# Ledger of designs, part 3: miniprotein binders against o77086r1339to1564

Target 1, 226 residues: o77086r1339to1564
Amino acid sequence: KSLEIAEQMTLLDAELFTKIEIPEVLLFAKDQCEEKSPNLNKFTEHFNKMSYWARSKILRLQDAKEREKHVNKFIKIMKHLRKMNNYNSYLALLSALDSGPIRRLEWQKGITEEVRSFCALIDSSSSFRAYRQALAETNPPCIPYIGLILQDLTFVHVGNQDYLSKGVINFSKRWQQYNIIDNMKRFKKCAYPFRRNERIIRFFDNFKDFMGEEEMWQISEKIKPR
Below, E stands for the ipSAE of ESMFold2; O stands for the ipSAE of OpenDDE; V2 stands for 0.75 times the mean of E and O plus 0.25 times the DockQ between their complexes.

## First folded at step 2 (miniprotein)

Design f5
Fold by ESMFold2-Fast, scan of step 2:
Parts: C-alpha cells; sequence; structure tokens
Structure f5 (fold): chain B 226 residues (1-226), chain A 92 residues (1-92)
C-alpha cells in the first residue's frame, strides 16, 4: 500500500505547494518574515513535520525487526515518490532516514546502501549539481524540494549586490530570481491525476505528536549505547 | 526622493523576444520622460525570456504613477501575446 500512501502524500504536497504565491517567496527571500509568507511557511513546516514524524515512528518501535520493517516501508514509499517527481516528500523522508539519531543505529547492509545511494541526489558538491540536473530534466507534474528553493533565493538576495558598482545594476541577481519564479510557475500549472483518499490525507495533514530533537537522541542512545 | 526597482518578467516565443524587449524598453523610457523621472532601464533577452529591470528615483507620487503605467503596458503586451507577465517592485 506504499503506492497509495505516496500518492496521497503527493496530493497533499501539491495542495500546499500550489497555494504558495510568488510574492510570498520573494518577501521571504528579502526579510525571512514568516508572517508575510503564510503558505510558504505551511509548506516548509509540513516538510519538517513529515521528517520528524518518520524519525519518531521508527524510534518509538521497541523491536529491532519492526524498526527494519518500517524503514523498508519508508524506502518503498520513497521509491514511489521519486517516480512521481515528488522531490519534497522524497527528501523529507530521506532527511529522516539520514538523520543522526536514525543513521547511527545498526541497520542491515542493504538498508544502509540504499539510503546512501539516495543521498547522491542531494550531494552538495558542485552546488547540488545532481539535484539541479534531475529537476531540470523533470517534466510536470512535479513537487520541487522547498529547501533548495529557499536556499537559492536567500543566497541570491544576501550573496549578491544589487549593483556591481554605483549606477550599474547587478542583472544576474534578478535573472536568477526570474528563473526560480518561472520554474515554480511551470510546476504549479499541472495537477496529479490521483484519486483522493481523505482518511490518509487527513492523517498527514493533522500529525503534530512527534518527538523533539533531544528526545530522539536520548532514545537513539538507549537503543544503541555509545 | 524615493528609490524603486521594478522588474518585469515575460516568457515569449524566442523569435518574438527581441521585439517585446524593444517595445517594453521604449514604453518605460517614454513613461519616465513624461513623468520627469530619472530612470535606468536594462533589458535582458535569453531563450525567450524577457526581463526588464528599471531603477527609478524621484518624487513618490510620480514614481507610483510610473509603476502603475508600466504594469498596465506590460499586461497589455502579455495579453496580446497570450503569455503571463510577473512584476516585482522593490523600494530601497
Amino acid sequence: as target 1 above (226 residues)
Amino acid sequence: SEKVTVTVFITVDPEKAEEVAKELLEEAKKIAEELGLKVIVTVEVKDGKVTVLVYIEGDPEAVKKFVEELLKEAKEIAKKLGVEVYVEVEKE
């Protein structure tokens, strides 16, 4: 049922993503004020909640075999998310499996190798070239990874001068923003043709009971002492 | 004195990009001249994407009128071509 779960996660991501208005993204890049970017903030919070929920679900299992079973289920869900171009939820789950509290636990060789191979997509070398190339080759429908969008907008705003010299406009900064905006508009126009399952969607839209970072480390160390 | 940067983004058929860029540049300069504003207009055309960047400084009411008129012209050009236009306004 991993396919149905991935489809419902993607429908929810699509709803949250399409509600984001381009001015919200630009305002966030400028001042990073969450109050002025409510839909962008909800989409970002959903990514974080998904990641923390997955970590918490794994860490709360007392039996090692049950933990491996759930990790394999997440991996199967991730494979479906990748096929349907949902980079956002794919990377949310990857960030959970590659998190310190989870990664330090002793997993079977196959699990460790699969997670490591998934990390190649978000390798930061050459400014995330692997992910950027994958995204550039992707046709809609698609949910891009919000983290890199925010990073690129923040870098363009902070890292680039508005003017290269007095009276000269730094056109590169504005061109980079235009490309990000154009790409987001392109992906927002295409809908996923999946059938809704409201029970599953409500589950993912309403989860808020998850462990904090400190609690996750404590439980991780209890499972596998230092 | 108010300082404002206006950015207009339009994606068009590559064979029409130069014509669209020229028309937007001419309209921006005309509006600025009519309102007595000092303006620097930069236009970039790449792969059917037209970006018009306008740096403008002057009287706040005149600047506001400039932004409104430029937005109206950009929307009319986009409507004629059947494409979307996005405009960003940044006050310094």
Scores: ipSAE 0.000, ipTM 0.204, lowest interface PAE 12.7, mean pLDDT 76

Design f6
Fold by ESMFold2-Fast, scan of step 2:
Structure f6 (fold): chain B 226 residues (1-226), chain A 92 residues (1-92)
Amino acid sequence: as target 1 above (226 residues)
Amino acid sequence: SEKVTVTVEIEVDPEKALEVAFELLEEALKIAEELGLKVEVKVEVKDGKVTVTVTIEGDPEAVLKFVYELLEEAMEIAKKLGVKVEVEVEKE
């Protein structure tokens, strides 16, 4: 079941990722305007919804044993996502399990150690060196982590000027944008060969009813006061 | 079909201006041919100022690749000469 869920999540991620058009990436880098980058925004929104859905799913369970079972199910799904190079959904689920409201609860030692191990991949020190190394060694098909793509595009826009002066273009900035785009195109060229399960895909394409940040903390504190 | 105009301007020693102009012209024509793009080039050399205006038309991805490759070549030429280059890109 965990494998099938991971495969369907990956097909949906691939569909959303592939729909992102080059002009959207360039316009986001320039203005960070959501309206001009609808597919990029939808891909980002899906990452956030996945993370919040997973947190809400765990926190709504009243029984500690049931919470552990669900966390273990998410871990199994994550292992499948990592093997199929779906970094985006893998990191969305990791962000849920490593969130404050979830992490502060009492978990089995094995669960805590496994989540900590997963966090090594997204250590932000040295500009995400561990993740960049893993991505460089990855052969398509692959779905890269949207958060780093947005960070790199934002840095190119903010850290580099489009013009060194009026009428003089910063070639370094232009070349960095091209390289980001070229890498995205490379990963888009190879499709995942999984069979679609429309029931599962529709669930993830339209999930609803998740808690906000404040509600999650309140529920977490009711489960484990302090 | 996409249509884009790229203007490259370099100020250089007048003795080298004609050589630089021809080098940019040849690179622009070569890149356009390799990418299967329709190309029109205008070159102006005046008192050490070299202006190369290239209008290209074709497949959107090929047009984008042309722009970046021409920018790379212009930058390399400017680097070798120790001068700055100015580039303007306009989509029609």
Scores: ipSAE 0.000, ipTM 0.129, lowest interface PAE 17.6, mean pLDDT 75

Design f7
Fold by ESMFold2-Fast, scan of step 2:
Structure f7 (fold): chain B 226 residues (1-226), chain A 92 residues (1-92)
Amino acid sequence: as target 1 above (226 residues)
Amino acid sequence: SEKVTVTVEIEVDPYQAMLVAYRLLLEAKKIAEELGLKVEVKVEVKDGKVTVTVTIEGDPEAVKKFVEELLKEAKEIAKKLGVKVEVEVEKE
């Protein structure tokens, strides 16, 4: 079941990712206009909804053993997502399990150790070196983490001048943008060969039952007081 | 001309910290361009804390408007994430 869920999550992510046009990414980095970057915004919103849905799912369970069962199910889904190179949903679920409201609860040592090991991938040291190395070694099909793509484009845009001097184009800035975009194009070329389950896809495409940040902390503190 | 440094600190989930950082970078640049000001932005993301340091220089009225708009955007982001924001403004 965990495999099928991971496959359906990946098909939905692939659809949303593939619809993103390169001009949307460049324009979003420049002005963040949602009207001009609708597919990009849907994809980033889906990441956030997935994370918050997973947190809410765990926190709403009243029984500690049921919470552990669901966390273990998410871990199994994450292992499948990692194997099929879906970094986006993998990191969305990891962000949920490593969130304050979830992490502070009493978990079995094995669960805590596994989540900690998963965090090594997204260690921010050396500008996310671990993640960038993993991505460079990855063959399509693949769904990269869009947050880092947006951040890289933004740093290039705000950190570098468009011209090194009057009339001279900043080739370094444009070359960096080109490399980011080319990598994104590379991952869009191959489709995942999974059979669709429309019921599961529609469920993930319509997240509407999740708590806000403050509500999550309040429930976490009721489960395990400070 | 007037020179002002604005420091914005927001404590957020580590996985959202990068997205918050780029959002603040884009807003600072956008506001500065609209007001015809020069801007330098430094961002630091560590341990779930986003620190954005913005140095702006130009016409005093434009600088004042910049600070007001950046504070408004920072508070809006913090409100949507359900976190607190701290801001420090220093004039040279």
Scores: ipSAE 0.014, ipTM 0.404, lowest interface PAE 7.1, mean pLDDT 76

Design f8
Fold by ESMFold2-Fast, scan of step 2:
Structure f8 (fold): chain B 226 residues (1-226), chain A 92 residues (1-92)
Amino acid sequence: as target 1 above (226 residues)
Amino acid sequence: SEKVTVTVEIEVDPEKAEEVAKELLEEAKKIAEELGLKVEVKVEVKDGKVTVTVTIEGDPYAVMLFVYRLLLEAKEIAKKLGVKVEVEVEKE
């Protein structure tokens, strides 16, 4: 069922992503006016809820074997999401598996190695070169990671003194930022041809079962004391 | 887990420095809480210069969203006060 779940997550992400207008992203990057960027905020909120939901699902399981089974199910879902070019939900789930409360627990080496390999995609060295290269080579349909889009636009608008890595100004970096906007426009034109399952879509559109950050750390520390 | 330090510097009238520092501190904590990030904030007020150093640690994607939101909050505060803001972001 991991495939169907990934397909339904992707349909919901695509719906939310397609509703985002380019002016919303640009205005939000310049002014951070949430009232003028409702679709962008909805999409970002969905990313965070997805991540917290996955963390909560894992941490609430009392049995170590059940936790491992659920982590493996999320890994299977992530593999399907990556093949569908749904970077947004792929990274939301990756953020859950690589979160402090989850990562500090002892997992079998296979799981740890797989999660580590997934993190290679978002290695921040050379201004996220690995991710940018992957995205540039991606054909629609695709759902890009909104967080990096917003980060790139913010650094352009806040000024030349903002940087994640030191060095001389790089025109290639500026062009990559522009290409992300172009990709966003391009990806919005193509639809995913999946069959809708309204039950699954409604579930993901209405996340109501997740813990707060403090509760997650408390449960993590109870499972594996510091 | 990724660790990033964001340093925000704003030059303001000395009488407004405390208020500006408090506003940035409250916004940083609020954003970190919403994103589930560990946050450490250091605030220094010196001769009409407010320096807020925020160190966040956690999920790389949440860290990127935090940096984005905090930079825009700093920009809005500076615009409201009619002053310039300088921001530096450094990965650890």
Scores: ipSAE 0.000, ipTM 0.179, lowest interface PAE 13.3, mean pLDDT 75

Design ga3
Fold by ESMFold2-Fast, scan of step 2:
Structure ga3 (fold): chain B 226 residues (1-226), chain A 82 residues (1-82)
Amino acid sequence: as target 1 above (226 residues)
Amino acid sequence: SPEDELKRLLEQAKELIRIARFLAEKGDLEFAIMRLQLAIYLAKLALEIAEKTGDEELKREAEELIKEAEKLIEELKRELEK
């Protein structure tokens, strides 16, 4: 069941990711204008909804043992997502498990160590070195973490001038931007060979059953008072 | 010059913090955090240059930018988790 869930999450992510047009990404990176990037916004909304759904599902469980079982199920799903090169949903679920309301509940040592291990891949303190290396070694199909792509495009834009002087193009900056775009295009071309389960896809495409941030903290504090 | 490079890095770090505040206002908390992390990276590079050149004024500015960005990340992470 965990494998099928991960496959269906990946098919939905691939669909949303493929709809993102390169001009949307470039415009957002340069102008920070969300209105001009509707498909990018839908993809990022899906990331957030997935994270909040997972948190809500765990926090709604009254029994500590049942909470651990569900966390272990999410960990199994994450392992499948990582094997499929679906960094988007992998990161969304990791964001949930490493969230304040969830992390503070003090899980069994094995769970804590496993989540900590997953966080090492996305450690931003070294400019995402581990993630960048993993991505470079990844063959398509792949769904990369779009947030880092946007950060990199913003860095190239901010760190380099479009022109070295009046009318003289900065070819280094343009080359870096085009390399990032080429990687995005490469990952978009290869389809995942999974069979669709419309029931599961529809659930993730339309889920609304999640708590707000305020409610999550209230329930977390009720489970384990400060 | 090293001083010109130092000023450039600090200006870029300030711009990233400004962009992050804008993104946070719009509800893009995760993207705001990413820009703040980049700002800290650039400010730390500036701090390293300032320490080598002995520029106490710009060293202080770099330290203040790092502190501001770190505080904002903490606030935004708390906001995201609420």
Scores: ipSAE 0.000, ipTM 0.143, lowest interface PAE 15.0, mean pLDDT 77

Design ga5
Fold by ESMFold2-Fast, scan of step 2:
Structure ga5 (fold): chain B 226 residues (1-226), chain A 82 residues (1-82)
Amino acid sequence: as target 1 above (226 residues)
Amino acid sequence: SPEDELKRLLEQAKELIREARELAEKGDLSSAIWRLILAIFLAKEALEIAEKTGDEELKREAEELILEAYKLIEELKRELEK
């Protein structure tokens, strides 16, 4: 079940990711214009909805043992996502498990150690070196974490001038942008060979009725008062 | 196929140059230059594919697009300086 869920999540992610055109990514980095980046925005929204859905599902459970059972189910799904190189959904679920409202509930040692090991992949030290090394070793098909791609494009644009001086093109900035784009294109070359389950895909394509951030904190504090 | 990818890249590069001209006409020189830089990236990738496949016609087209984009960047840069 966990495997099938991960496979269907990956098929939906692949569909959304493949529709993103390279110009959308660069226009977002420069202009932040939603109207000019519709497929990129849908993919980003899906990441956020997945994270908030997972948080809401855990927090709505009345019984501590049921919450632990569901967290373990998410961990199993994440392990499958990691093996199939779906970094995007893997990180969406990780962001849920490592969110304030969830993390503060203080899970059993086994759960805490698993989540901690997953967080090592996205350790921001040395500019996300662990993630970048893992990604570099990854063979297609792969769905990279779009948030880091957008962050990198934005930082290259903001942190480096188009020209080093009047009339001199900044070729370093150009090559950094090209490498980011080239990696994105590389990952789009191969399709995932999974069989579609439309029931599961429709569920993930239509996330509804998840809690807002304020509600999540209120529920978390009722479960475990400060 | 490599030929389909090559034609797709060249078509996208042409569209970016068209968008850049429209932005420049509206006075958004900075955004225009960014589209031109992206057009050069795509056209250079097309050039590499054309060189490997020996497609002299599409190689020439890629080279022309790269040159056109560089010339436009220089013109827009001059406008920014006034």
Scores: ipSAE 0.000, ipTM 0.132, lowest interface PAE 15.2, mean pLDDT 77

Design ga8
Fold by ESMFold2-Fast, scan of step 2:
Structure ga8 (fold): chain B 226 residues (1-226), chain A 82 residues (1-82)
Amino acid sequence: as target 1 above (226 residues)
Amino acid sequence: SPEDELKRLLEQAKELIRFARLLAEKGDLKYAIIRLKWAIMLAEEALEIAEKTGDEELKREAEELIKEAEKLIRELKRELEK
């Protein structure tokens, strides 16, 4: 059922992603005004809820073998998400498995190595070169990781002047912004050919009962004291 | 390799500090502090690896990242108390 779960997560992501207007992304990167970016906020909130839900699901399990089984289920879902170019949910689940509270629990070697190999995609060296290259080579349909897009656009905006000198446009800044925006436009155009399962979609569209950051660390420390 | 893992942890810690600074600029001080705590955790893991492998340069880098993040946490906590 891991494939069906991944498909339904992707349909929900696609629905939320398609509602995002390009001006929302650009305005948020410049002003970081959430009031003017409602669809963007809903999409990013969904990413965060997915990540925190997965962490909470794992941390609430009392039995070590059950925790390992659930981690393996998430890994299987992630492999399907990656194949269907859903970077958003793929990275939401990866951020959960690679989070401090989860990673510190010392998983079986195979799990640790597999998660570490997945992290290569989101390696932050050279401005996330590996991820940006993968995204640029991806054909629609695709759901990009919006958090990195926002971070990259914000870094490009804050860290780079609009002009290199008086009257001289910073072409590199413009080119980087253009490529990110162009990919979003391209991906919004194509639909996923999956059949809806409303029960699964409703579950993911109504996340509740997930832990906050501090609670996650407290429970992690109870499972494995320092 | 241990050296590749060490470099990966240090780069992730640097990115978390960078992201935390952006969150702080937005006024998301509590979330910035949480990201900085994560940066310290990653840098501490890097420090442990560097100590075991005897890599003095990367050990020093890890120590500096921990120090930077701790200083920023203190600054942000003071701002929250205002």
Scores: ipSAE 0.000, ipTM 0.105, lowest interface PAE 19.8, mean pLDDT 78

Design gb1 (at its last look DockQ between E and O 0.02; V2 from the best seeds 0.00; counts 0 for: pae E 7.2 > 1.5, copied fold)
Fold by OpenDDE base, look of step 3:
Structure gb1 (fold): chain B 226 residues (1-226), chain A 82 residues (1-82)
Amino acid sequence: as target 1 above (226 residues)
Amino acid sequence: SPEDELKLLLELAKELIREARELAEKGDLESAIKRLELAIYLALMALYIARQTGDEELKREAEELIKEAEKLIEELKRELEK
């Protein structure tokens, strides 16, 4: 069941990811205008909804044992996602498990260790080195983490002028942008060989069933007071 | 401005196509193709911006550059296969 869930998550991600037009990514990195990048926005919104959904699924459980069961289920799903090179959903779920409201709760040592091991992939202190390396070694099909792509493009945009001097176009900037986009484009061309499971898709219900951040904190503090 | 960015992208694309032609004439077809691919990318960005701003003239220019570059890539790839 965990594998099937991972497959369906991946199908949904792939569908949204492939709809992103390359210009949307570049434009968003420049101006961060959501209206001009509708497909990108849908994809990023999907990521966030999935994370919030997962958080909500865990926090709504009253029994600690049931919470652990769900966390373990998500860990299993994440392992499958990692194997199928879906970094997007993998990181969405990781963000849920590593979120403040959830992380602060008491968990079995094994759970804590697993989550820690997953976090090593996206260690921000090393500028996502482990993730970048893993991605470089990954062959399609793959769904990359879009957040880093946007970050990298933003970095190139901010760090480089459009012109080196009067009348001299900065080609280096454009090449850097292109290389990032080309890598992304490489992953857009490949489809996952999974079949749609309507039952599981209905179960997700577009991940719309989530609570707000404040409510999550309130529940967390009720479970484990400060 | 978005217009300035659009014009810049088109200028870059044109320059890359020019360079690609020069490289092709020198026999460096691989380098030429790479520049043409980048040109297409930039022109696509320009096209997208032009769609947003409603600039039909720049939209047409972008489309023409894309077509030109694509055609040239096809020609160069055929030559590489010989």
Scores: ipSAE 0.455, ipTM 0.789, lowest interface PAE 0.9, mean pLDDT 91
Fold by ESMFold2-Fast, scan of step 2:
Structure gb1 (fold): chain B 226 residues (1-226), chain A 82 residues (1-82)
Amino acid sequence: as target 1 above (226 residues)
Amino acid sequence: SPEDELKLLLELAKELIREARELAEKGDLESAIKRLELAIYLALMALYIARQTGDEELKREAEELIKEAEKLIEELKRELEK
């Protein structure tokens, strides 16, 4: 069932997200080799695995009808993820469905319209205004898209110095960092009330055997030649 | 702007790949792999933005960064298994 799958994905994301300490994302923004961010790394690696898994799952199906059936199942899962404010897995699956190898294949009009609808939420126009507005109106629990937080922190870091002059702290930079981090802290306060399904959790905690980007393009081109 | 944000994400991904190569040369293969996983994470976001923009060159650049990081991860994992 798509609801139960979305709930279990959300429990895993929440566990990984909650373990991320604020210093880990601030350390990333400094772009230093010696700094370590183990929980951030686990969280982003899980996002990558989820995206690759979904793409591989769809592309390995030889039958067009079965591919359509699986894409529709992912669409149902994404609708549940959006309702439970799991933007992380929502974007992992969106990145899969809107990937080049997948998007170029022949899909029924309904599927194309649904994916386009999902893309509207994370439209990059006006610095991701649609997403930022949705996030601001969201009540916990919530799992935000950490990539945008990392991007924002990097913009603040690149555009500002830690000190305006010798011994003078740049309060503007620190205030901007605080505001970016505040939503992350806010969403960490509440737990999801879902019951664990250990079988499903173990699957997502240990999933493997994905195709890489090059292999996915080759399979896509074999399904629908250019 | 979306173009400025995309360029920043691509530069961050490139920097992470460069850091990973340096770490691998020093024998820190596990840290190198972690940098590459993060590079893929950022490049996937860059690819999404590039597709919205319709910039074929930036799309290809993001895809090539992902492929480069994937290849290097596989090489480093093989080295760790030795």
Scores: ipSAE 0.289, ipTM 0.704, lowest interface PAE 3.8, mean pLDDT 80
Fold by ESMFold2, look of step 3:
Structure gb1 (fold): chain B 226 residues (1-226), chain A 82 residues (1-82)
Amino acid sequence: as target 1 above (226 residues)
Amino acid sequence: SPEDELKLLLELAKELIREARELAEKGDLESAIKRLELAIYLALMALYIARQTGDEELKREAEELIKEAEKLIEELKRELEK
């Protein structure tokens, strides 16, 4: 069932998210140093694997109707992920359905329109206003998309000096950093109430069973020649 | 501005790819791969936003960065298996 799948994806994502320490994201903004951000790296790797795994599950199916059934199942999963405030897995699956190898297969109009409607959340107009508004209205538990936090912290870091003068801390910079991090801290404190389902978790197999980009394109072109 | 923020994501991804190539030349393939995975993560966000805004130049740039990083990851993983 799509709801249970979304809940289990969220549990796995949350386990990695809660391990990310605030210093890891602040250090990224200064240095992009992966040795000092190991939990952040695991989190972003998981995101990519989930996305590639979803693409592979669809492309490996030889039957067009079966591929359509799987896409519709992912769409249902995404609707549940949005309702449980898991923006990270939501975007991972959205990027899979909207990827070149899959998008080019020319799906039924209803599917294309739903994928397009999901993209509205991440509209970049007014500095990602739609997403930021949704996040501001979100009560924990929540798993945010960390990429915007990394971007915001980097922007604050490169655009502001640490000190206004000798020995005088730039409190405006610190206040901006606090506001960016505050929601992340709030979301790390609240656990999801879902019970672990080992059958579903084993089915995911940590999303490690995926094909490479070249193989995905070859299969996509075999299904629909250029 | 919104355009500056989107360009910042792309610049971060580019820097990570440059760092990954330097790490690979020094033989630190595992660190290079981790940099490339993070670069893909950031570039995917940029690509998604560029497609919604209709900015075809930034969309193309993001797509090329992702393709470059993914291809390099496959090459480096093959080297690690040796």
Scores: ipSAE 0.027, ipTM 0.498, lowest interface PAE 7.2, mean pLDDT 78
ESMFold2 (binder alone), look of step 3: mean pLDDT 89; pTM 0.888

Design gb2
Fold by ESMFold2-Fast, scan of step 2:
Structure gb2 (fold): chain B 226 residues (1-226), chain A 82 residues (1-82)
Amino acid sequence: as target 1 above (226 residues)
Amino acid sequence: SPEDLLKLLLEQAKELIREARELAEKGDLESAIKRLEEAILLAKFALLIAKWTGDRELKREAEELIKEAEKLIEELKRELEK
C-alpha cells in the first residue's frame, strides 16, 4: 500500500517535472516572472500542496494513536520515495513531519530519531553538501528537490552580473546556469515505469484538501498546550 | 575548466540532435523540434565560451551544430505543414 502510494506520488511529480522546459528555467533565472515560468511554478505549488496536505492529514486526527499510525505510514512512504530517487516528494513529506505544528507534538523516541535522521540529508551546511552529494551519486530516473533548484536559480539571478567588467563574461553565473540545466536534462532522460492507479490519484485529489498555517498552529496547541 | 565545459556542452548538443532525429523518424516532429531548439541553446552557450577562450576548433564545431540544428528545424516545420 505504502509502495503504491509512493509510486503514484512519483508519477505525478514526474509528469510536472517533465513539463518544465529549459527556456522556462533560463527565463526564471533572468526575471523570475511566474507568467513566463508556468510549469516551474506548478511544480513548486505541487510541493507546497503535498507538504500542507500531509500536515493536515496528521493534525485532523483527534486520537494520539491514530496520529502515530499515520506518521509511521508517511515514514514508510518516504522510505520508498527515497529508494526510487524521488527527492522532491520525499522532502515535501519530510518538511511536513519536521514542521513546527507537527514536531512540537511529542512522538515516540523511534519516530523522533528517524525524522532527525532524514533531516541530515537537507542540512544546509556547506551549501547543502549532503543533498548535493546524494544527488550526484543518483542514477536516473530521479526527481530533484524543487527548493534547491529555485534557490540556485535565485542566487544566479540576484548575486551575479552577466559580465564581470566591460566585455568580460561572468563564467561563474553561466556555469551555474549550465549546471542547473544539465542536471534537469539528465534527470528528465529516464521515465519511471509505473502504471497509473486512478483510485489512488483520486484519493490525493490534487493534494488540495489542506488547512492554512495559522489553523495548523491552533490545532497543534489544542492537542498539546504550550 | 572552460575547455572541459565547452566539450561537454558540444557533446550534449550533439546528443540532442541525435535524439531529435530519432523522434522525427518515429513521427514525433514537435518533440524533435523542441530537442533541436535545446541543442541550439547549448551550442550557442558553447560558442559564447569558445569565442572568449579563443578556441578556433570548438568555436567552429559549435557554429556547425547550430547551423545543422537550424536546418533540421526548417525541414521538420515543412514536414508539419504537409
Scores: ipSAE 0.000, ipTM 0.089, lowest interface PAE 15.0, mean pLDDT 77

Design gb3
Fold by ESMFold2-Fast, scan of step 2:
Structure gb3 (fold): chain B 226 residues (1-226), chain A 82 residues (1-82)
Amino acid sequence: as target 1 above (226 residues)
Amino acid sequence: SPEDELKRLLEQAKELIREARELAEKGDLESAIKRLEEAILLAYRALMIAYKTGDLELKLEAIELIKEAEKLIEELKRELEK
């Protein structure tokens, strides 16, 4: 059931997200050093593995009807994820469906229209205005898109020095960093009220054997030659 | 497409870093720094798209471009303060 799958994905995302310590995010924004940001790295890796797993799942299916059925199942899961404010897994699956190898395959018009509507949320052309507005209107529990948090922290770091002069701390820089991470802290406070299903969670926690990008393009072109 | 935009942004960031290196060699450190700052903004935009699309290889490429540009800015700022 698509709902139960979305609930279990959300519990796993919440567990990984809650383990992220604020110093990890600040250090990564400054140095991009994964060794000092282990929980952040695990959360980001989970996002990427989810995306690549979904792409691989679709591309490994040899039957066009079966591929369409699985894409529709992912769309149903995404609708549930969006309703429960799980932007992380929502965007991971969206990144899979809107990836080049997947998008270029001929899909039913309804599928193409739904994916296009989902993309409106994360349109970067207006500094993610639609996403920022949706997030501002969101009541916890929520799992935000960590990529934008990292972007905002990095922009603050690049645009501001640590000290205004010898011995004078740049409190403006610290205040901007505080405001960005305060949203993250706010979302970490509230737990999702779902019942845990270890079988489903264990499956998503242990992604293995997904295709690399080059292999995905090769299989996509084999399914639909250019 | 997001993936095409990602690749275009990375290519533009690389070109800006190349232009910055040329400007620095000619002694125009201020213009070089401005090109590098612009390259960082484009590379971060690419990085955010890479997070969205789950493209691990292009995400790492964007991170490396950001690191390269930041290191060059630091070096040029020290030179400019001499």
Scores: ipSAE 0.000, ipTM 0.229, lowest interface PAE 14.7, mean pLDDT 79

